# Designs tried in a protein design chat: VHH binders against Sulfite reductase [NADPH] flavoprotein alpha-component (cysJ). Part 22

Target 1, 215 residues: Sulfite reductase [NADPH] flavoprotein alpha-component (cysJ), of Buchnera aphidicola subsp. Schizaphis graminum (q8k9d3r237to451)
Amino acid sequence: YKPAVATVLLNQKITGRNSTKDVHHIELDITNSNIVYTPGDALGVWYQNSSQLIKQILKLLSIRISDKVKVKDKIITIFEALKKNFELTTNTKHIIQKYTDVTQNKFLKKIISDNKKLNNYVKKTPLLKMIYDHPKKLSSQQLISILRPLKPRLYSISSSQSEMNDEVHITVGVVKKQISGTIHLGGSSSYLSQFLKIDDSVKIFVEEKSNFRLP
Key: E = the ipSAE of ESMFold2; O = the ipSAE of OpenDDE; V2 = 0.75 times the mean of E and O plus 0.25 times the DockQ between their complexes.

## First folded at step 14 (VHH; framework vhh_7pa5_2)

Design e4 (from d2 with S35T; at its last look DockQ between E and O 0.62; V2 from the best seeds 0.00; counts 0 for: pae E 5.4 > 2)
Fold by OpenDDE, look of step 14:
Structure e4 (fold): chain B 215 residues (1-215), chain A 120 residues (1-120)
Amino acid sequence: as target 1 above (215 residues)
Amino acid sequence: QVQLVESGGGMVQPGGSLRLSCAASGFTFSDYDMTWVRRAPGKGPEWVSDISGSGDSTSYADSVKGRFTISRDNAKNTLYLQMNSLKPEDTALYYCAKETYEWGEGYFSWGQGTQVTVSS
């Protein structure tokens, strides 16, 4: 789907101050997007990674933010590439294998040699945590070769276009987890809840789904 | 496929009581936190209450604390909301929601809602 540009109208926490839950109601202006949606559809959000997370990763890997990398047919800085083109939160077996190959880390070699251990490690260890526990100097291009392309996150739409016309609403749950010395934030949830401000632009699309939505 | 069906709504006078139910199917009910959310006319959604998968932990919005009680029967795959001492401001469409969190991403699956109207 071709993404459209929406504008943030509202970002409101709907859980109480003393709640352990951090849930946000987000309203987006889609006046200029020609987006059409019906109840039951999902909203795809193209998020961007936080500068802080990028800097943390690059520091651990001894990479300069200004290094140039080739992404597809474009040469850009590693910072820009990580900001917009690659996922930095979720770990995968493939990423672990690639990282192990590049770093030759003995601990990770043991992990990937046992499917049960690998399955468990993937479920419990975000990318940043893996890097943090096993830092190695890498080239910018090596890092890019390890990472997955950034994928949009799908949120159930919590509005009706028949009622809202030029608005689309989503509900976003945010989790902040301390994982053995690192703080883990979801890529999209943190982007939507913390980084985007009123009047900011965000790339979105609609994906048809069959589930009922909040009107 | 995840399905949530709310029931028990209706019209009551101020000070009255209602008990909402949410029948869940399509997932392992006890593995997920469940939430009640309401939406009043012309207002955004408001988080009302949530309960852990095991039922051992609950929380409430300040606006309903002391009046509402969330509970669940995992054997019956059912979520409940006991609402006492109802007020006109409690008038809203009430939704039950399944909470899914994956690496910091929180997703909600909603039911169709049940209408609660508090009026003299």
Scores: ipSAE 0.651, ipTM 0.869, lowest interface PAE 0.7, mean pLDDT 93
Fold by ESMFold2, look of step 14:
Structure e4 (fold): chain B 215 residues (1-215), chain A 120 residues (1-120)
Amino acid sequence: as target 1 above (215 residues)
Amino acid sequence: QVQLVESGGGMVQPGGSLRLSCAASGFTFSDYDMTWVRRAPGKGPEWVSDISGSGDSTSYADSVKGRFTISRDNAKNTLYLQMNSLKPEDTALYYCAKETYEWGEGYFSWGQGTQVTVSS
């Protein structure tokens, strides 16, 4: 698939203050994009990680924001690399294993040696919480070696092109979680809910519903 | 495959009542929070009500508080919305939604919607 560029028409919080949920309705202008979608399709969105999240991670790992790393054939700052190239919120068994190997953390060694503990830990522990609880000085290259490439996020489309030919609408939810005194936000949901403004551009693609069906 | 099927809509006079149902399949229903959203003609979506997976926690938009009651029957995999004292402004297409959150990333599965029309 090739990305298209859409323009933000509306970004509106639709939940009240008495809800624990922060849900945004987002309308995107796809005029002249040649995008076609049907009900049940998903919208893929490329996002950027927040500067605040990046700085928190780098501080905990004693990495200077201006340090350079090689990503494929390009040399960029670690800040640039983390902003657009790597996932910073999702934790996985692979990430936990690599972080444990690099840091030699005793608590995490116990976790990875027991599959039941590892399964539970990965479900409950975002990447930032793991680093916050178990900080260590790392090089920029060690950090890059731990992380997974950034992937676009898929959102269910809440509009019909037969009703709104030049628009696509999505619903994005953010739930703030407080872990060890730190509030954790999603990377894509915070980008879409907090930072996109009317007339901003966003990179998108359509994923057909057939790609999400079991045979 | 996740499947959500709304029913129970129709035409009703002001002051009347309706009960909406949402039949769920393709996932463990009790593990997920469920939501009702409505879209009135020519308007954007309005978050009506949500309920926790266990059914112990509910919330309502101010516009429906005291008139609407969300509930679920986890044995029947069914979400409900009891709508009392209906007003013309409650006229809308009502959607059932399943919420999936991972680290604050919100993903929604939608039903087809059921039409509620409140008119004389």
Scores: ipSAE 0.198, ipTM 0.622, lowest interface PAE 5.4, mean pLDDT 83
ESMFold2 (binder alone), look of step 14: mean pLDDT 83; pTM 0.830

Design e5 (from d2 with G104N; at its last look DockQ between E and O 0.54; V2 from the best seeds 0.00; counts 0 for: pae E 4.2 > 2)
Fold by ESMFold2, look of step 14:
Structure e5 (fold): chain B 215 residues (1-215), chain A 120 residues (1-120)
Amino acid sequence: as target 1 above (215 residues)
Amino acid sequence: QVQLVESGGGMVQPGGSLRLSCAASGFTFSDYDMSWVRRAPGKGPEWVSDISGSGDSTSYADSVKGRFTISRDNAKNTLYLQMNSLKPEDTALYYCAKETYEWNEGYFSWGQGTQVTVSS
């Protein structure tokens, strides 16, 4: 893929005030990017995890934000590592198994020993909820060993380059879940909808429609 | 592989009615919420209406509430929008959208749109 940097031109909520859904229309300036797209292509977006989410996870795991960790061949703070390098919202069977092994949590051991219970748990339990329900002191290195690398999110392009020569438009939906007084947000959707401001930069790429698949 | 094909647009006088259809293929239609979004000339997109996968829950923008009715036929994999008491400001390109939510992330697949023109 050909990574490029785009500038935010517009970020507008398009659902009504009475809607239970929070949907945003986002317009990005791709001037001088050499990006070309056609209808049916998708836009890949690298997002950053929010500081609030990172701090919640680190507090639950008794990790100081300044602790160092090795990511590939670089030594950086755990805060910096989590901001750009790891998925912090999506839970998977792999993550649950690794977290259980590292924490030796008795409840989670019962979950992973029964495939039906594990399948159900994966579907219903975001990463933060699992950690919130089953906190444990971990090292920074243990935490990143559990996590999956951050990967860009794909969004259907809602614009045409024949109509919008220097722009690409996407639509992003956000669902907020409140669990035990804590709001759970999607990582990419909250970044795009709530934290990106006009004139901010976003790292992007185009995924051709032959490869385009949304879950 | 997801395909959404809108139809039923056209020209109509104020106060008239139209019924839009969206033929869906490439996914299990009943598993997904669906929506109608419109884009008027010189304006940004507007979320018109949405309907749950089962069809038991619907929502409408204030601008169309009481005049438009969203529905779906899960046996025919078809989404509908009945538009009554049409106004010139309803003139827009109307899109059908498939909604997918994973881990609080919302993803949308789009149709090509069908034009509705209300003129006096």
Scores: ipSAE 0.307, ipTM 0.707, lowest interface PAE 4.2, mean pLDDT 84
Fold by OpenDDE, look of step 14:
Structure e5 (fold): chain B 215 residues (1-215), chain A 120 residues (1-120)
Amino acid sequence: as target 1 above (215 residues)
Amino acid sequence: QVQLVESGGGMVQPGGSLRLSCAASGFTFSDYDMSWVRRAPGKGPEWVSDISGSGDSTSYADSVKGRFTISRDNAKNTLYLQMNSLKPEDTALYYCAKETYEWNEGYFSWGQGTQVTVSS
């Protein structure tokens, strides 16, 4: 789907200050888009990775933020590449394997040699945590070769276009986890809740998905 | 497929009481935290209350604390909201929500809602 550009109208936490839940109501202006949606559809959101997370990863890997990398047919900085083109929050068996190959880490070698251990490790260890526990100097290009392309996240639409023709609303549950001395933030949830401000632009699309339906 | 069906709404006078129910199906009910969310006309959604999968933990918005009680019957796959001392400002469409948290996202599955109207 070709993404449209929407503008943030509102980003409001709807849970109380003392609540353990962090849930945000987000309203987006879609006036300049040809977006059509029905209650129950999903909104795809192209998020960006946090600068802080990027810097943390690069520091651990001894990579300069200004280092140049080739992404597809373009040469850009590693910072820009990580900001917009690659996922940084989700770990996979494939990523673990690739990282193990480039680092030759003995601990990770043991992990990948046992399917049960690997399955457990993937479920419990975000990418940052893996890097943090097993840092190694890498080239920027090596890092890019390990990572997966960034994919949009889908959210159930919580508004009716019949009532709000130029707006689309979503509800976002924020993911924040303490994992063995590190803080894990969800990629898209943190982007939408903490980094996206009023009047900011965001790339979105609509996908048919049966879920929440507003009367 | 996840299904949530709210019921028990209606019209009551200020000071009255209502008990909302939410029938859940399509998932292991006890494995998920559940919430009530309401939306008043012209306003954004407001978190009302939540309860853990086991039912051992609950929370409430300040606006309803002391008046509303969330509970669940996992054997019946049903979520409840006892609403006492109702006020006009409690008028809203009340939704039952299934909470799902993954590594990156929190997902909410909602029902169609049940209307609560408090008026003299």
Scores: ipSAE 0.443, ipTM 0.775, lowest interface PAE 1.1, mean pLDDT 92
ESMFold2 (binder alone), look of step 14: mean pLDDT 82; pTM 0.824

Design e6 (from e3 with S59Y; at its last look DockQ between E and O 0.61; V2 from the best seeds 0.00; counts 0 for: pae E 6.3 > 2)
Fold by ESMFold2, look of step 14:
Structure e6 (fold): chain B 215 residues (1-215), chain A 120 residues (1-120)
Amino acid sequence: as target 1 above (215 residues)
Amino acid sequence: QVQLVESGGGMVQPGGSLRLSCAASGFTFSDYDMSWVRRAPGKGPEWVSDIDSSGGSTYYADSVKGRFTISRDNAKNTLYLQMNSLKPEDTALYYCAKETYEWGEGYFSWGQGTQVTVSS
């Protein structure tokens, strides 16, 4: 893929207040990029994790925001590392196993020993909920060791470059869930819908999508 | 792989009716809510209607309420939009949409759309 930087032109909720869906239409200016896309392509977006989510996780793990950690060849604060470099919302079997190993949590040990229980737990338990239910003091290095690198999220492109040559448009669905008194937002969808403002820059790329069509 | 194919568009005079269809494949259709979205010439997308996975709950934008009816046939993997009392402002490319979720992360899979033109 070929990364580029786009500028936000519009970010607008397009569902009514009575809708069960919370959907945002986002228009990005690609004039000063070399981006070309065709119908059926997807837009990859590098998002940032919210400061609120980062602070919640660090508090539950007794980690100071200013603690330093090595990411690749760079020493930065744990706060900055979590903002751009790691997944903080999705949970996976790998993350659950690593968190269990680091914390030695008895409940989670039972979960990972039974594939049926592990499968169900992954489906029901976002990362923040697992940490909230089973907190532990960790070092910043331990936290980094259990997290997965941030991957860009893919969105179907809702515009045509033949009509909108200098723009790319995406549609983002947002779900806000309250679990155990804590609001859980998607990392990319909350970034795009709530935190990304007009004139902000967004790192993007185009991914060619295969398009199955009858002859 | 998700595929959505819209059909049933065409040219109609004001006051006329059309029925749109969306054939879905590549996923378990009955597990997902479905939506109709339209783009009028020179305008951004408008979220026209939603229907839940069972067909029991529906939503309509104020601009179409009382004139359009969304429905689905889960046995045929097909979404429908019955459009009555059509107006020139209903002229648009109409898309069938399925939301892809990952813990509140979402984008929509689109069909290629079917053109509806209300003129004269």
Scores: ipSAE 0.073, ipTM 0.542, lowest interface PAE 6.3, mean pLDDT 82
Fold by OpenDDE, look of step 14:
Structure e6 (fold): chain B 215 residues (1-215), chain A 120 residues (1-120)
Amino acid sequence: as target 1 above (215 residues)
Amino acid sequence: QVQLVESGGGMVQPGGSLRLSCAASGFTFSDYDMSWVRRAPGKGPEWVSDIDSSGGSTYYADSVKGRFTISRDNAKNTLYLQMNSLKPEDTALYYCAKETYEWGEGYFSWGQGTQVTVSS
C-alpha cells in the first residue's frame, strides 16, 4: 500500500503533570490525501529515527555518518539509511546472532548458545543497549546487514471520519526508560510525540480492523 | 479478540453518583494496566484515571481527584469507576482502555463507551 502524506495539526498530552503515563492525542490533516477510514481501523505511521540515536549508535561502532552504503538499489549515507530505512529500537534473536557473528563477542556467544538466556536477553535488551555494552568497530555495510527494515507502527484510530472528514486522530503512549546506562525510546512514539511538530508531514496509511475504537 | 464493554452511564443531577463498569475479554485482564478516558462534546479526550495491573497503583486527573475512584476485579475481568459529586463538566462519553506498552510504544484498545450526562 502506498502511503499518503498527512500534516500534523495537534499534539496534545492528555495525561496530567503528575501522571506516570505519557499519553498524547494527535490530530492529522488528511485533506490532500485519499485516506478513508471507519471507526475500528488502524493508522499506520511511518516514523523516522532520531538523529541523536543514530549518532550514538554510529559513535559506538566507530562509523562515520557520511559513509556510503548500498540500500536496495540506492547508494546513500549511513545516516540517511538509518534515519529512514532501518529499525534501531527493538532487538531480535536474529539481530543478536548476526551481531555476534560480526563482533565475535564472547558474552553474546554464550547468550545465543542458550535458548533461555537468549529469550531473556531479547526481552530486556534494546539494540542500543546491546551495542553500548558490546561495542565493536564495524563497517557501514556490516551494520546495515545486521539491522531490520523499518516497519510502520499501527495505532487505533480515535476519530470518526463522518464527523472529521479531513482529520484523523490517534492516541500515542510514550515511554522513556533508563536501561542500565542507556535511554530507550520507542521509535514511533518518540517520533510522533517529540520530533514531529505542527505543520510537519508524516507518511501514513489505513489498515482495516474489526474492532470498534474511540471516536 | 480484545473486547471492552462499558456500562453504567446515564443521566444524573449535579451532586449525583454513577458507577461505571467495563467488562473485559479476549486477553489476560490481570496482566494489563487499565484506564478511563472521556471525551466531552467539542473537546479532545481527557485521561481520567488509570490503575495498574495489580490494582496497587492508581492515578486521577486533577479534575476528578477526590470524587472518582478507579478499581478493578481481576477475578471478574472488570474495571470500575465510581463517580461521586458529579458536575456538569463531567458530561462526556466515557471509555475503558486497555494499555499495551511494547519497547516504548504505547497502544490502546477501547470499548464503545458509555454516556454520562450531568444536568439539572
Scores: ipSAE 0.741, ipTM 0.911, lowest interface PAE 0.6, mean pLDDT 93
ESMFold2 (binder alone), look of step 14: mean pLDDT 83; pTM 0.832

## First folded at step 15 (VHH; framework vhh_7pa5_2)

Design j1 (from e1 with T100E; at its last look DockQ between E and O 0.59; V2 from the best seeds 0.00; counts 0 for: pae E 2.5 > 2)
Fold by OpenDDE, look of step 15:
Structure j1 (fold): chain B 215 residues (1-215), chain A 120 residues (1-120)
Amino acid sequence: as target 1 above (215 residues)
Amino acid sequence: QVQLVESGGGMVQPGGSLRLSCAASGFTFSDYDMSWVRRAPGKGPEWVSDISGSGDSTYYADSVKGRFTISRDNAKNTLYLQMNSLKPEDTALYYCAKEEYEWGEGYFSWGQGTQVTVSS
């Protein structure tokens, strides 16, 4: 599939001030796209990682933002690679294993040697937390070898194209969690709710799904 | 397949009451927070109320606090919204939403909605 380019029209928090939940209504302009959707379909969003998160990770790992890495067939800066090509907010057993292998961290070795411990660790420990708790100087290429490719997030569409014409609406929950000395944010949710501004562009696609129907 | 089916909407006079229901299927109901969201004509959606999976925690928007009560029956996989002292400004499409949070991301599944009209 080829992602289409949409423009942010509106970002509105729909939860009250006293709510512990931060939920946003996002409206996107799809006029210049050939996007067709039905209520209940899902909107795939290609997000970008925050510069702050990237810098924090690189600092912890003693990597310069200008270091060059090879991603697929291109040589780019590690900053650019982390910005657009790799997921930074989700941890996996595989990532933990790879990080352990590269760092030879004794604590993590104990974790991965026990399936129960590993299962528990992966459930509650984002990538940033793992790195924060167990920093190690790495090369930029080593970091890339550990990370997963960035994948779009799918949001149930909460609009009708027949009613909204060239707009598509999604609802995005933003979760901010203090984890140790770091703050964890969702990659896509923070991108959509905090980093994108009105008139900014975002890459999207539609995936057929039937969970929502507007009257 | 996640399914949410709202019911109980209708037309009532100001001061009247309605009880909305949301029948859930396709997932372990008690594992998820549920919410009611409404969309009034010409306005954006409004988060009305939410309830934790266990039912121990609830939230109400200031606009409905004291008038609306959210509840759930996990044995019946059903979410409820008791609406008392209804006002014209409560007129909206009311949606039931399944809340799912993963790695800092909040996702929502929606029903078809049920229309609530408060009018003299």
Scores: ipSAE 0.849, ipTM 0.953, lowest interface PAE 0.5, mean pLDDT 93
Fold by ESMFold2, look of step 15:
Structure j1 (fold): chain B 215 residues (1-215), chain A 120 residues (1-120)
Amino acid sequence: as target 1 above (215 residues)
Amino acid sequence: QVQLVESGGGMVQPGGSLRLSCAASGFTFSDYDMSWVRRAPGKGPEWVSDISGSGDSTYYADSVKGRFTISRDNAKNTLYLQMNSLKPEDTALYYCAKEEYEWGEGYFSWGQGTQVTVSS
């Protein structure tokens, strides 16, 4: 795909005050991006993990925010690494198995030994909840060895380039999910709707409809 | 292949009625909430109404409450919007949408819309 940078023009909540749904219409400026799209294409978005989520995870794992870690061939802080490089909301079988190996957690060992228990646990347990329930001191390098690379999120494009050549529009649902008294936000939805401001830059690409697969 | 095809738009005089339909295919229709969103010329989208997968929970924007009725027929995979007492400000392109919520993320699939024009 062809990565590009777009600028936020508009972020508008379109659901009414009495709705239980929180839906945002987002307009992005692509004037200088050479982006071309057709009906049925999707917009891929690289989001950033929230600072608050990162700090919660690091606190539970007794990792200093300024600790250094090697990512590919670059040495950066663990905070910088987690902000842009790794999935922090989605839990997976891989993550659960690696976390169990590193922590030697007795409860999680039982979970991973039974495929049906593991399948169920993955469906019900976001990454933060697993770490909250089973904290352990880890090194920064151990943490990134557990995590999966950040995946861009794909949004159906709600605009027509024939009507507005310089813009792409997407619609984003914002979900707050409460698990065990802890509120969990979507990584991409909260970034796009809550933290990304007018005039901010967003890294994007177009996924052609023949290649389009929803997350 | 998710497909949403809106129909039933047209021109009506103020005070008239129209019934919009949205034919859905490529997914298990009854598993998903559905919505109607409209876009007037030169304006941003307006969330008009939504309905739960089972059809037992509905929402209406204040601008249409009491005049519009959303419904669905899960046997026919069809979403409806009955629009009564139409006003010129209801003139817009009306889209149906499939709502999908995963892992705290909300995604939407759209049809191409059907035009409703209230005037002349």
Scores: ipSAE 0.651, ipTM 0.880, lowest interface PAE 1.5, mean pLDDT 87
ESMFold2 (binder alone), look of step 15: mean pLDDT 83; pTM 0.830
ESMFold2, look of step 16: ipSAE 0.469; ipTM 0.813
ESMFold2 (binder alone), look of step 16: mean pLDDT 83; pTM 0.826
OpenDDE, look of step 16: ipSAE 0.846; ipTM 0.949

Design j2 (from e1 with T100R; at its last look DockQ between E and O 0.70; V2 from the best seeds 0.00; counts 0 for: pae E 4.4 > 2)
Fold by OpenDDE, look of step 15:
Structure j2 (fold): chain B 215 residues (1-215), chain A 120 residues (1-120)
Amino acid sequence: as target 1 above (215 residues)
Amino acid sequence: QVQLVESGGGMVQPGGSLRLSCAASGFTFSDYDMSWVRRAPGKGPEWVSDISGSGDSTYYADSVKGRFTISRDNAKNTLYLQMNSLKPEDTALYYCAKERYEWGEGYFSWGQGTQVTVSS
């Protein structure tokens, strides 16, 4: 798929003040993008990680933001790499294993040695939380070797192009969770709802789906 | 494949009542929070109500509180919205939504919607 560039037109919270849920309606301008979609399709969003989150992680790992790292065939700063190329909000068994291998953390070794413990840990412990609880000085390259590549998030499109030729609308749920001293936010949801402003650009693509139809 | 099919909409006079239904399939219904969202003409979508998977927790927008009741029958994979004391401002397309939250991300699956028109 080839991403297109869209512009943020609107970001509106649609849940009330008394709601525990934070849901946003987002409208994107897709003028001159050649994007075609039908209701029910999904919009893929290429988000960027929070600078704050990145800095927090790097601090915990004693990595300088200006450190150089090799990503594919390019040498870039670790900050840039984490900003655009790697997921920071999703933990996996594989990540836990790799982190354990690199850090040789005794606690995590016990966790990964028990499948039940590992299953429970991965479900409840975001990446930041894991790092926060078990910080270790790493090289930038070591960190990159542990992380997964950033993948776009898919949102069901909640608009009709027949009605709105140059716009695409999505609904985004934002989750903020306090986990024992750390705050967990969704990568894409926070990007879309909190970091992007009106007139900002975002990379998107359409994936065909069939679970939504507007009259 | 997730499918949500709304029904029960129609035209009613102010003060009237309607009961919306949403038939769900393609997923374990009881595992997910469900919601009703409406879109009125010329306005953005509004979160109307939601209910937890177990049905133990509900939410209502201030605009519908005391008039609307959300419920679900997990055995029938059906979500309901009882709408009483309907007002013209309740006129909208009403959508049933499946809520999925994962790693801080909230995703929604939608039905086709059902039209509710409140007019004298």
Scores: ipSAE 0.852, ipTM 0.954, lowest interface PAE 0.5, mean pLDDT 94
Fold by ESMFold2, look of step 15:
Structure j2 (fold): chain B 215 residues (1-215), chain A 120 residues (1-120)
Amino acid sequence: as target 1 above (215 residues)
Amino acid sequence: QVQLVESGGGMVQPGGSLRLSCAASGFTFSDYDMSWVRRAPGKGPEWVSDISGSGDSTYYADSVKGRFTISRDNAKNTLYLQMNSLKPEDTALYYCAKERYEWGEGYFSWGQGTQVTVSS
């Protein structure tokens, strides 16, 4: 990766008022970043998890926001760790298995013992919903052991540097998914669409087309 | 690898019609919502229209509603945009986009675009 910092020039919803889709066009200033990109490249974006999501998870797990954890040889609060270092929205079979092992939850044990049930559960159940349905007191370090490191999100670049040498443009979609009476938002899409303001800084990198490795 | 190839653009007089096509490959076409997005010279992108994977739900921007019709043929893996009553303001590069949503994260894959020019 070749990390750089860009400044937000424009964040505009481009879908109309009657659309069920919330799509944003975002323009970033890269004037002093030494970034070069070509057609087919993607822009990697590091995002931050919302404070509200973090607080909901910590409350459900009876963890104080000031508790300390070790992350990559540094000691920080669990709140700071979750804000910048870990995935909080996606769920995976591995995460479900780890949460089940740590909590010894009887319902989840039945789920993981049957591959068909596990496949269906992972498709339908965001991380927050699993924790909401099956809360348990955990230590901060136990929580960290369950989670995956935060992964930057890759967005197709919609601009051309030959036309706009000092800018990079991306398109970000937000789909509000209502599950069990709660609205679930993506970590990166909510950051980019709701919290990122004009003149804010964003940590980015370019993923060249030949190295494009989306999951 | 996802590929989207737009065609059907060209020069047309005001009031004319064009039909754009987008040939899709490298993914299960019917599983994904598709969209048309346009960029006029010196302007930002405009979200023109989208259609659900099944084809039963559509959206149109106010600027094109009543004049443009989005459709898809899932047997042919092809997306269409029928454009009627064209105006000079419709002049733009038109892109086909595949929508991919994961856990509320929305991503788009783009074609290279097809040029539509409406000129007197």
Scores: ipSAE 0.531, ipTM 0.834, lowest interface PAE 2.2, mean pLDDT 87
ESMFold2 (binder alone), look of step 15: mean pLDDT 82; pTM 0.828
ESMFold2, look of step 16: ipSAE 0.253; ipTM 0.662
ESMFold2 (binder alone), look of step 16: mean pLDDT 82; pTM 0.826
OpenDDE, look of step 16: ipSAE 0.845; ipTM 0.949

